# Designs tried in a protein design chat: VH-VL binders against Thioredoxin-like protein AAED1, chloroplastic. Part 26

Target 1, 196 residues: Thioredoxin-like protein AAED1, chloroplastic, of Arabidopsis thaliana (Mouse-ear cress) (q9zuu2)
Amino acid sequence: AITGASSGAGIGKGTADSLDTVKVLDLRGNEIPISDLWKDRKAVVAFARHFGCVLCRKRAAYLAEKKDVMDASGVALVLIGPGSIDQANTFVEQTKFKGEVYADPNHASYEALEFVSGVSVTFTPKAAMKILESYMEGYRQDWKLSFMKDTVERGGWQQGGILVAGPGKDNISYIRKDKEAGDDPPVEEILKACCA
Short names: E, the ipSAE of ESMFold2; O, the ipSAE of OpenDDE; V2, 0.75 times the mean of E and O plus 0.25 times the DockQ between their complexes.

## First folded at step 17 (VH-VL; framework fv_ifinatamab)

Design q1 (at its last look DockQ between E and O 0.05; V2 from the best seeds 0.00; counts 0 for: pae O 7.9 > 2, placed apart)
Fold by ESMFold2, look of step 17:
Structure q1 (fold): chain C 196 residues (1-196), chain A 126 residues (1-126), chain B 106 residues (1-106)
Amino acid sequence: as target 1 above (196 residues)
Amino acid sequence: QVQLVQSGAEVKKPGSSVKVSCKASGGTFSYYAMHWVRQAPGQGLEWMGYIIPIFGTAYYNEKFKGRVTITADESTSTAYMELSSLRSEDTAVYYCARETYLFRYGSTDSQYFDYWGQGTLVTVSS
Amino acid sequence: EIVLTQSPATLSLSPGERATLSCRASQSVSNMHWYQQKPGQAPRPLIYGASNRATGIPARFSGSGSGTDFTLTISSLEPEDFAVYYCQQYDSYPLTFGQGTKVEIK
């Protein structure tokens, strides 16, 4: 069952309710209710396909280029990946990502947000070209992370998205669900949602 | 700078098969989807399918009902299209066409065919 | 499947005249492209994303439209512009082309 969907700016309380019981792990392994990430501040939350993904590493870097704009608006930059805290720590070491990083080993946030998954949305013409462009810009796939049992068993075909939420646990103002690997939104769209 | 060179014209009998080659030069082969498009004499363009060489995965227009096979050989930078159970209405010029994308964070994606082969005439007659 | 209908089928004009070619889609599309094909040659890209000129395409070519109605305009025809023009959508598979508009010398 393959679904290709993404959301633009503005959503209702129904999405917030789906996240009520979802927890993620910080880099030390502590469980954090996902809504705590935007309870007291607005946050831009990027959901990676997995921690070894070259396309996700490029997206993370491009969002981090806007960190100064986000900081000036009081907005946090957060990345969540579907994997273990060891995978998350490896991601941070390899990329030097300037935002906060959390792990979702159970895929609970991905399931609650109904992000797309499937082989047919992973191996597309657009994904191949964006991988090439990313490699030309110096980004690299981590193949050990890509082939780790947890990544493969829970869907190397998992797609991600971007969420803008907060302040307040129920205040979700923007969600974009990637339709396929490398389905990046225009940066202006994210900045409009977080920082206008 | 990118160039796509196809194999020469072919004359075939109904019920036989044909395999057309498309050799890429002057650019990267493996990451670009290679499409096949045909044009019957005096008619418009008809999309047949594509392959992404690095993935080895092909996608086909359902119209051809399993008669088309698209493959790629990365070592020679060559894509192939084979059409089986040929009929008179398969008489056409067959083109390979490379897909390109214009995308950046903050930009709208565009997917179109930037380079085309010269075409291969396949004539199916009794 | 998205059907693209081009009109007119043939447009007979003289050099220096303005050409206006239409393409109507059976449903809304955003990835509409235009290709030019001269006799004995492969198509070449002309306009992508409804209104953006491909590299090396002169400014006399312009595209417009959205939704289901798209237009290619050639502001002042040159001798080399007499060709067949195809619209093409990349919103859904199978990819489809219009049947073509032939622009010929009057």
Scores: ipSAE 0.205, ipTM 0.675, lowest interface PAE 4.2, mean pLDDT 86
Fold by OpenDDE, look of step 17:
Structure q1 (fold): chain C 196 residues (1-196), chain A 126 residues (1-126), chain B 106 residues (1-106)
Amino acid sequence: as target 1 above (196 residues)
Amino acid sequence: QVQLVQSGAEVKKPGSSVKVSCKASGGTFSYYAMHWVRQAPGQGLEWMGYIIPIFGTAYYNEKFKGRVTITADESTSTAYMELSSLRSEDTAVYYCARETYLFRYGSTDSQYFDYWGQGTLVTVSS
Amino acid sequence: EIVLTQSPATLSLSPGERATLSCRASQSVSNMHWYQQKPGQAPRPLIYGASNRATGIPARFSGSGSGTDFTLTISSLEPEDFAVYYCQQYDSYPLTFGQGTKVEIK
C-alpha cells in the first residue's frame, strides 16, 4: 500500500494497483512497466502535458538543473509525456534533456494517476503569463508537436504532475497533480521529497 | 463598449479562398482569444478555431483539414480567418466571437463568447 | 468531440407561456452556455456557466443543470423571445454547439 506524501498528496492502493498495469515506451519503443522505473531506485517523475508544451519544457529544465543533486542521492530523473516515441525523441533532441524520457501514447499513466484534464485548467491567465515568462526566458513551445493528432485528440488540455517514488513499486513518497498549466512546485519541494 | 466589426459579404468560386476580417474596438485585443464560428443557411453553429493574438498561434477544428488559417494583427486589433479550397458547403455566415478570458487582467469563472461580430456571408457558387 | 443534443427541435408557444429547452451532452460538462439568436442577427450570450445570466438578460431567463443535462427556462415568453437558442460547451476542443431549439409563436 502506498502511504502518504511529504508535501503533496499521497495515492491510495487503488492507484498503485492501477499503475502496476501501466506500460510506457522508452525512446526505442520498448514497453516498460511504469513501476519498474522506480522499482529498484528512487525516481523523480515529471509528467508532461505534451512533448511540445513550453511549460513542460521549463519544468524539465529546472529539474535537470538539479540532476547532480539527484544523482548524488541515487535518484533518477524521469520525464513521461503522453505523445508518441517520435515526439519523445523530438523532445530530447530539442531540449537535450538529460534525464530519462518515456512516452505514454495511451495516457494510461495519466488516467491511473487521475491527472486533471480540461480547457479551463489550461487556459488560465496565470498559465498564460507563465507561458509568456517562459518565452522571455528562452523556452519555446513546439506547436507542431502540440497539434499532432494524438495531442489534439486530447485537446491538448491534459495536465501532468510530479511523482517521487521508489525504491519499491508501491513506495510513492510524493505526488503533486497540476491544477493548471504551469502549476510548478518550487524545486526545493521536489528536492526535499526525493533527496532530503 | 467592445465592438467587433467584420468585413463585408463575399462571393467566391469553388476552389478559391476567402479571407474575412474582424476588427475589435473598445477594449484590449491581444489578451483575448478570438474565435471563429460559422453558420450555414438554416443550420446551427460550427466552431472553426481561435487565436490568442499575443501568442500569435491558432488552434483549429480538425474538421477543416488544414483549410483554415486564423491570424491576428495586434497593431490594428484585427483578426483574420482565411478559408481555402472553398466548396459549396462552405457557404455560410462567418462570425468572429471574443472569449471572456482576459489573460492579463483576470478571468471569468466561465469561458464563453461575450461579444460577436455582425457576421460575414460567404457564398460559394459556380 | 462532445455532442450536444437539444430538444425539442421546435417549440411552438404563445406569449406568456413557459418555455423549457433541454440540452444533453454526450459526456459530463462543467462549462455549458446558452446563446440566443434572432433572425438575421449574430448570436448573443444568454446564460453562462449553466445558470448565470449574461449582461442585460432579463430575469425571465434561467438556466439549470449539471453533468450531462442542462435546461434553459423562459418563465413567461415575451414577443422578443421568439428565436433560436443554442447550448455550447467549453470543456474541450473542438468547441461544440447544440443543433438549436427554435422557439416560435404558436
Scores: ipSAE 0.016, ipTM 0.564, lowest interface PAE 7.9, mean pLDDT 88
ESMFold2 (binder alone), look of step 17: mean pLDDT 91; pTM 0.943

Design q2 (from p4 with heavy chain E108T; at its last look DockQ between E and O 0.64; V2 from the best seeds 0.00; counts 0 for: pae E 4.4 > 2)
Fold by OpenDDE, look of step 17:
Structure q2 (fold): chain C 196 residues (1-196), chain A 127 residues (1-127), chain B 106 residues (1-106)
Amino acid sequence: as target 1 above (196 residues)
Amino acid sequence: QVQLVQSGAEVKKPGSSVKVSCKASGGTFSYYAMHWVRQAPGQGLEWMGYIIPIFGTAYYNEKFKGRVTITADESTSTAYMELSSLRSEDTAVYYCARETYLFTYGSTTDSQYFDYWGQGTLVTVSS
Amino acid sequence: EIVLTQSPATLSLSPGERATLSCRASQSVSNMHWYQQKPGQAPRPLIYGASNRATGIPARFSGSGSGTDFTLTISSLEPEDFAVYYCQQYDSYPLTFGQGTKVEIK
């Protein structure tokens, strides 16, 4: 799909309830209800395609650049990936991402949020160019992570998105589902959603 | 400067297949989508599909109902378009066209258009 | 698919005159382009993103419009401008072109 990025919008209680059943893993392997991530605080939650994804890393970087603004607003920066705890740790080691990182190896959150998947939404001309640009900017794909079983089983075609939620489990004020790889919203849109 | 050079004219019988090549030079090949567009005599332009060489994945206009196959060889910077089960209505000039993407990070004002075109390949289908 | 309708089909003008070409889309389009095609040649990019001149395109060419209505303007026709002009959308697949407007010499 080449229809461009959609603007963020709130989600209904049904989706919130579905998310309430989802658990993710912290870097130590502890199970955390995903809704707890924004239960008592507001959070910007970036869902990565996988932990090796160069475009995801670039997204993480531009969000991290605004972490001070988020912190000033009491907003947590969170990244969730569909890989293993080891992959998550590798991601942190490689990127030095300063936000919170969680693994969702079962893709439970991705399913709950109905993120799209498919080859056609991953390998688009736009995505290709964005990948090229990301490389030119110094970002790198971790192909080892990309070829891990959990990524391969999903074909590497899982898409992510961005969620702004909390405080409160049902308080999901913004959701943007990626239509294709590298479908990043303007960072100002995220800041407006979380920190305005 | 980027140049796209296509294979020569073809004359084919109905029911046969044709494979047209498009060789790119003067720029990168792998990351730019190569599209195929045809033009029947005296008619407009019709989009057929595209491929991203580095990914090896192609996308097609469903109008062709699986008759078209687009491939790419990165080692030779060449894209191919094969059209099978040829009909008289397939008589046209076939163009390869490179897509460029003008992207501004964090902006919604990006543009994708065909910046370079091959010279065209005439395919004539006649009994 | 998004249908692009160009008008007029043929525009007969003299050198030095202003040419105005229209392209109407069946639905709102955000990514509209114009191509020029001379007889016996491949199309070449003219305008991208509704209003941006492609590389090497003279200033006499301009594009405008948004939503469903787009316009290509040639402020003063030169002899080399007599050609067929196509609009093209890149908002959704399949990609589609208008049927073309022929600018011919009067």
Scores: ipSAE 0.027, ipTM 0.648, lowest interface PAE 3.2, mean pLDDT 89
Fold by ESMFold2, look of step 17:
Structure q2 (fold): chain C 196 residues (1-196), chain A 127 residues (1-127), chain B 106 residues (1-106)
Amino acid sequence: as target 1 above (196 residues)
Amino acid sequence: QVQLVQSGAEVKKPGSSVKVSCKASGGTFSYYAMHWVRQAPGQGLEWMGYIIPIFGTAYYNEKFKGRVTITADESTSTAYMELSSLRSEDTAVYYCARETYLFTYGSTTDSQYFDYWGQGTLVTVSS
Amino acid sequence: EIVLTQSPATLSLSPGERATLSCRASQSVSNMHWYQQKPGQAPRPLIYGASNRATGIPARFSGSGSGTDFTLTISSLEPEDFAVYYCQQYDSYPLTFGQGTKVEIK
């Protein structure tokens, strides 16, 4: 059964503390404390379901369309995906995403932020329809990275979210935990949180 | 135009099983959740579960305690609902219903509802 | 489980009159829909997302409401509007329907 609790409520110091020990990898394999991503600037951080997901690629593209607004406000656009550095580099090459990309192969940030997971929130009627629409718009699933094969075996039932944080490691002003695959917020909600 | 055509009426004994088919035509089958809804004589509508053919997985109403199996065959664009351990209170018209999703990306006006329904299949459980 | 309670159970009106049907949810709902079912037929979609008419539905049908209280209005009842009307929520599984309001023409 899927509960109807909504994500996106404001968060406090406790969430920032949960991230204290979390590290992600840049594209060269260097470990970066996740909070360093917004220590010196505000950032919009999108947490993808996985790097091959067509729904996540569409979200990334839509956020990137707002990059100029974010830049004008001094806000960085960041994407984190649960996977290897090789998968992250493949994502960047295939999508030409204009923001920063980091990998979280052990899902540490997802666990710390308590993002939703499960079969019942991944294989949903809404997700199927959004996949169909994305294909009609020309977005492509990477079959090797597909949640239907490799990703499911490696925990591909993971959902993501969006975080707005910084400047300052403990300054988290917005978090939205996707309730199911393809659960996109209105972009205006994100812009209000980052760029007002 | 999308059309859902169900198999014919059935009379079953208590304790047996019934399998109702729902053949879709005139639209994409694999990406649309196919739901099953039943209606006992003189009663309202009761949701039983769905399948999404492209994913091959189904979701069930707990009320049926594992008595329902919902499957789909993409090659024939046909969904199936099988109800086992039949009781007299399972006498009902069984409908398949296709879910649609109307959305604008990032909009709060998204809605999921049943846009097309089969004609219904009467299943009568009696000795 | 979200329980939907419709009222009245039966609404007896003459052609041309305004019909007002109520659906009350046991908790807040945003994915509320209305279906019309004529005798011997499958339901058909009428209103989705509380207030949007489904394709081909005449303008005399309108929906309103939010939270726990929802209303279907038929502004001027036509003979073909004799039917049972069901509300349905899609906010939480199991998906549930109201018990129906029968609109009958005197």
Scores: ipSAE 0.168, ipTM 0.652, lowest interface PAE 4.4, mean pLDDT 85
ESMFold2 (binder alone), look of step 17: mean pLDDT 91; pTM 0.940

Design q3 (at its last look DockQ between E and O 0.08; V2 from the best seeds 0.00; counts 0 for: pae E 9.3 > 2, placed apart)
Fold by ESMFold2, look of step 17:
Structure q3 (fold): chain C 196 residues (1-196), chain A 125 residues (1-125), chain B 106 residues (1-106)
Amino acid sequence: as target 1 above (196 residues)
Amino acid sequence: QVQLVQSGAEVKKPGSSVKVSCKASGGTFSYYAMHWVRQAPGQGLEWMGYIIPIFGTAYYNEKFKGRVTITADESTSTAYMELSSLRSEDTAVYYCARETYLFRGSTDSQYFDYWGQGTLVTVSS
Amino acid sequence: EIVLTQSPATLSLSPGERATLSCRASQSVSNMHWYQQKPGQAPRPLIYGASNRATGIPARFSGSGSGTDFTLTISSLEPEDFAVYYCQQYDSYPLTFGQGTKVEIK
């Protein structure tokens, strides 16, 4: 997992180059180069495991609670999930997420960022405990949006991460790769990277 | 065939406590939230809280917090609800109700698919 | 807390007639569920997620609505359908039920 913004002189340029061919879908189905999401502004980009993931929904809510701080700093809040545009729209309707939402049905951004994949279909005890905690706090898993078919075909779960990038397509200042479901950084770490 | 069987009716004095059991059979127990819902005679339904047995931590309607304790015993597939400091307005039928499977379904599918037969608790005035 | 208000309180109809039951929420709800309860019995689920029939529920039961206004419709009442019907929201804790609509034989 890579965290923090500690380097200069083109840190993340090789990662940014890997993203040059990556496109995501907006909620209307238009293909958008992923780097356009932070070309003209800094963005905090959360990569969900899938649109029905309870732990990803809790992370999204935590980030959204800090949207005022992000707005004051000119920073966009973005969520990318693997799935169809219909699943992305359902996520927005169910969660009322106030940031931007994009779909990546082919996992192209996940592959380019080398997020963890192929883990067991069962959850670790740590992940299971965090799922319970999320349920007790009122968050819910939506298995219809989980891409269970895709999980079986991939031989295991896709993990996500968090990216802070921009302004400028090559300017990646923070990247964190989740090791397992529920591997959250403290939100203050994200705020330091985006909004210090 | 999933079935929830509750303990029998009870008559209690004001100020005492009651503990109602709910035994699940015909399916797995640990990964289904078990809710408790009460209904005073001739009245509507009132949600009290739930437990997810595998995790053992309960969540309570704040109306009852401090008087209600919800527990589960995985080895017997039994959930329990204990209500203390009983008052006459606690006279009700108490139901256990199983929520749909924890790790399957969409958020619009989280409803109570099976209910116990109910346990009448009468608090004498 | 989300308050659910059902109307009418009582609906007196004959077998074969169409029943329309309303549930209004104090806030927008997407996880609206409907239950049927007969005297001396536990509730049973009918409709989940506003419009999906629970397993084994006959097609004469249908649900509709979104936002704050929801409807349960029984297209042609059968003798076993005379009961009390409750709406229930699962959007936020505490979970709440409507006060019920009694459907009775005219």
Scores: ipSAE 0.008, ipTM 0.512, lowest interface PAE 9.3, mean pLDDT 84
Fold by OpenDDE, look of step 17:
Structure q3 (fold): chain C 196 residues (1-196), chain A 125 residues (1-125), chain B 106 residues (1-106)
Amino acid sequence: as target 1 above (196 residues)
Amino acid sequence: QVQLVQSGAEVKKPGSSVKVSCKASGGTFSYYAMHWVRQAPGQGLEWMGYIIPIFGTAYYNEKFKGRVTITADESTSTAYMELSSLRSEDTAVYYCARETYLFRGSTDSQYFDYWGQGTLVTVSS
Amino acid sequence: EIVLTQSPATLSLSPGERATLSCRASQSVSNMHWYQQKPGQAPRPLIYGASNRATGIPARFSGSGSGTDFTLTISSLEPEDFAVYYCQQYDSYPLTFGQGTKVEIK
């Protein structure tokens, strides 16, 4: 097990064990142990703030652009959001994301991974600029999804991150926890972690 | 100190369109959602839709789908609501109402804190 | 949509009396607000988040409730309190209002 869990590093055994108890929902509503997503394969797992988040969608897009590289390396691209199955489906419909999408309406994986949550880390001037930039690039936020009950109860302040894991349930080799909205690592960093 | 000032009363024929304006002053415009709510004479309040000016993103009550268009001009801090294919049933006072901060972190704060004075739109033959 | 039903439709009371207004939602609501509207005026915020008084609202106004049942209470009616009161939910779109309760002078 990797020790010293921090941004850009692996996670400790304790975190892996916590994740092993977490279930997410596929687009059909089936419960899937989250660790099964990388049990028999390597996976890049993007954790969205919510399914309507424009910055999350941009992240999903730039990861998807590298899906061929991931596929060539036998690496799955996975996105997890803290919304409902319906929100997840809407996300797929709207974004045409080519990776796998799962819902975590209970935020169990986010808690297990200790992703940051807070107003101060979401609505920053830097984040605002990035949001505007994303809009200029053609990305859109779904405000309806943003105002769904399960999202608003968290105030939209949940942050996500990126995980590279597998093969093996406890083989988490990379974790990038977002410090604020739009805190995206260079895609090359992800590729180095998953596919080098 | 925040004030929403709406355009004046309108009299319209059935089938025509009306565009109501709402100018915000005394506060930030771009980071708030501007909602439109109407009230028929002697009736309750009906939500029509909203816009987030900074993003230009609008969402509508499906009841009005295809007939209502909400826009915003950040340079003038003005929101607009256009309703087309007017019917007699559209006779109402139309209000703009500001939602508090986007991304406030609390759902308890998602209410309409400021209202325009209302714009009477009368649809009659 | 979430349907909000207010009761009673009309409440006739005298100044100094206690007013109790009910708002029932068709499903559980977390974000319930109350607005006051006087004749010829726009609505104004009264209570937000079920129990928080908006800016400038006197202490005689209070809100309570959770889930599907919410209550607005005026402990002692003042002459200026005779108006129509609306509840509003902000849990899901479309946003919806109750049909209103008219508090009138007896």
Scores: ipSAE 0.022, ipTM 0.610, lowest interface PAE 5.9, mean pLDDT 89
ESMFold2 (binder alone), look of step 17: mean pLDDT 92; pTM 0.944

Design q4 (at its last look DockQ between E and O 0.33; V2 from the best seeds 0.00; counts 0 for: pae E 10.5 > 2)
Fold by ESMFold2, look of step 17:
Structure q4 (fold): chain C 196 residues (1-196), chain A 124 residues (1-124), chain B 106 residues (1-106)
Amino acid sequence: as target 1 above (196 residues)
Amino acid sequence: QVQLVQSGAEVKKPGSSVKVSCKASGGTFSYYAMHWVRQAPGQGLEWMGYIIPIFGTAYYNEKFKGRVTITADESTSTAYMELSSLRSEDTAVYYCARETYLFRSGDSQYFDYWGQGTLVTVSS
Amino acid sequence: EIVLTQSPATLSLSPGERATLSCRASQSVSNMHWYQQKPGQAPRPLIYGASNRATGIPARFSGSGSGTDFTLTISSLEPEDFAVYYCQQYDSYPLTFGQGTKVEIK
């Protein structure tokens, strides 16, 4: 597992090239080149572990808490999850997430960004304790979204990350790859990258 | 009270496989990590891996990866450990050991209940 | 992999004596546990997190230590305490045990 955060105007050209052919689905099923999400505007893009993940729902909520700051800075809030359009719509209905939501059923963006994956990465006792903490904070796991066959066929559980990019296809200014479930950066780190 | 009951002793030939069962009773099965630990005659304890039944995936000690498979059946509250390509050095008592409750403890985790052990003898 | 080294290998004592068992880790750990194993039986937990007694364990058992050096103390040995004792770390996978200290009747 590789982790880290980086920022700067010259950083991300090689990462941007990796994304050139990657497409995601909007909630209506239209294919969108992923770079179109930040081509004409800066965006904070959260990559969820999966749409049923309680820890990802907690992250989505804390990012959404800062949506007014992002809007004032002209920055979009975007969430991408692995899975189907139906799973993405269920996520929106259950969480009331205020940002944009896209599906990546083939995990193409996750592979291109080299996010961590593995059979045992998510289900350590430490991750389990963070799940309990999230339940006490009012977040709930959707187990049917967590056990979808696509996640199982991928050889276990997928980790996510956070990306700040745009305006411009090649302009990736910040990327963070999660080491494990619940590996959240301080929100001020994200705000510095997007909105400073 | 919580009890872990393992399947009976096995005598196996080299190159074969063994599957040991561990049935939990007297408590919830799905929210407790189930570990497997073995002990060769006159030797200490060696950790093999675990499963958390509610999550359905297992983690293995790299020493045994490729030879060990750990599974769980929530409907019967039973965990299984299968060890393949048996060798004489695999002769040991195999224990299942339950970790403390997943959703209660914020502290470190330890093995609060152990099965009685299953002797597996690999002889030519 | 974290290596746990127990000493002594054997501790020969009489009932009523104090037993002091040592466990040294190859790197710093916080989740050090102790287990007791009597002949022909499965291990049972004694101490978790270096110093906390497991449920139903008598007060004569205590644990201490931090970093790399840990101690199990039995303040006054009872006949039932003559057994093998293992330390175990839960800080890093693979989980590892010490090689054991046998406490036997003198």
Scores: ipSAE 0.009, ipTM 0.460, lowest interface PAE 10.5, mean pLDDT 81
Fold by OpenDDE, look of step 17:
Structure q4 (fold): chain C 196 residues (1-196), chain A 124 residues (1-124), chain B 106 residues (1-106)
Amino acid sequence: as target 1 above (196 residues)
Amino acid sequence: QVQLVQSGAEVKKPGSSVKVSCKASGGTFSYYAMHWVRQAPGQGLEWMGYIIPIFGTAYYNEKFKGRVTITADESTSTAYMELSSLRSEDTAVYYCARETYLFRSGDSQYFDYWGQGTLVTVSS
Amino acid sequence: EIVLTQSPATLSLSPGERATLSCRASQSVSNMHWYQQKPGQAPRPLIYGASNRATGIPARFSGSGSGTDFTLTISSLEPEDFAVYYCQQYDSYPLTFGQGTKVEIK
């Protein structure tokens, strides 16, 4: 199998401190410290490869299906993508994602969290199968978003992950870094991390 | 039945470029990777790269140092391989080969269909 | 890259005999495939995933192995089986083939 990186149930204070310097953009273009997203609340934060990514959209969907459980637990559902505010808005328009969406056009959070990037971690047989499955399930990739300059500059090969954090800026209780595209954990694993 | 039909033989001068086409029929095109493999006369098989048409982005064997460009046209179910700065050593039969993601057991992907091959001769 | 070494380079046998072809990888491989190539033809899939016969492949062909050592076996050679056989790994890029084993008629 092509190599990727994954991490377990938490990150060190150093990573949290790095994240504390990271800002993301809300849909209105306001700059938000990323750590504020879980400062006063627990949050499930999904990091998308890019806003046009079909696998990311599928992930967003299966997380959104559990939003009621999250809400009942006072847990926010958050999605962060590496694209522009416009891309983020397009994502919301297209997917009707009910969670909070933020843009990280500088990939600062991705760097801070040391998410992997590369063609080899995107083009895997497993990823290909996942993509096919996602299409069969009705999900679609936005190719326009996929081929935007900022996405192309990164080759579209940025990987994401899932973070469960808060309350508290440095309270990161779960992190899973995608080894490859479509490396989704069971949703139950996320629920256990956020809402158990 | 899935068929891959490649363009005809080419004779090229050193330093020139060649573009070989591979048209797929009888199956899904967009979701499967199309690979290019070449074979020099009397030699083995060498993988050049591949593209997943739906992504539109190719991955290459670094051995070719950017001389190879693989593209795909979903509307015509055709993949292309362009090789530039041709050398005599590039004389080979070039094959397109489809990667299947459909497997009976495990997650093994292999080249389930091959084009008939395109002979490219590079000579002064 | 993963280097695949096939042995022997040439295997001279008669129809009806058993052929055993080896493919050794420079590192552990989980996805190993075998292709058959006849003169003037494109390769065709023979075995995928080390031990699965591709569509239309006769039962006399079998594959086995794991880790670094893989074997293709032809239980009883038919006249049409005289060809070159290649192993191929799909664990990492670049994808690589063995140098091939030629099965020729004795």
Scores: ipSAE 0.036, ipTM 0.660, lowest interface PAE 3.8, mean pLDDT 90
ESMFold2 (binder alone), look of step 17: mean pLDDT 92; pTM 0.947

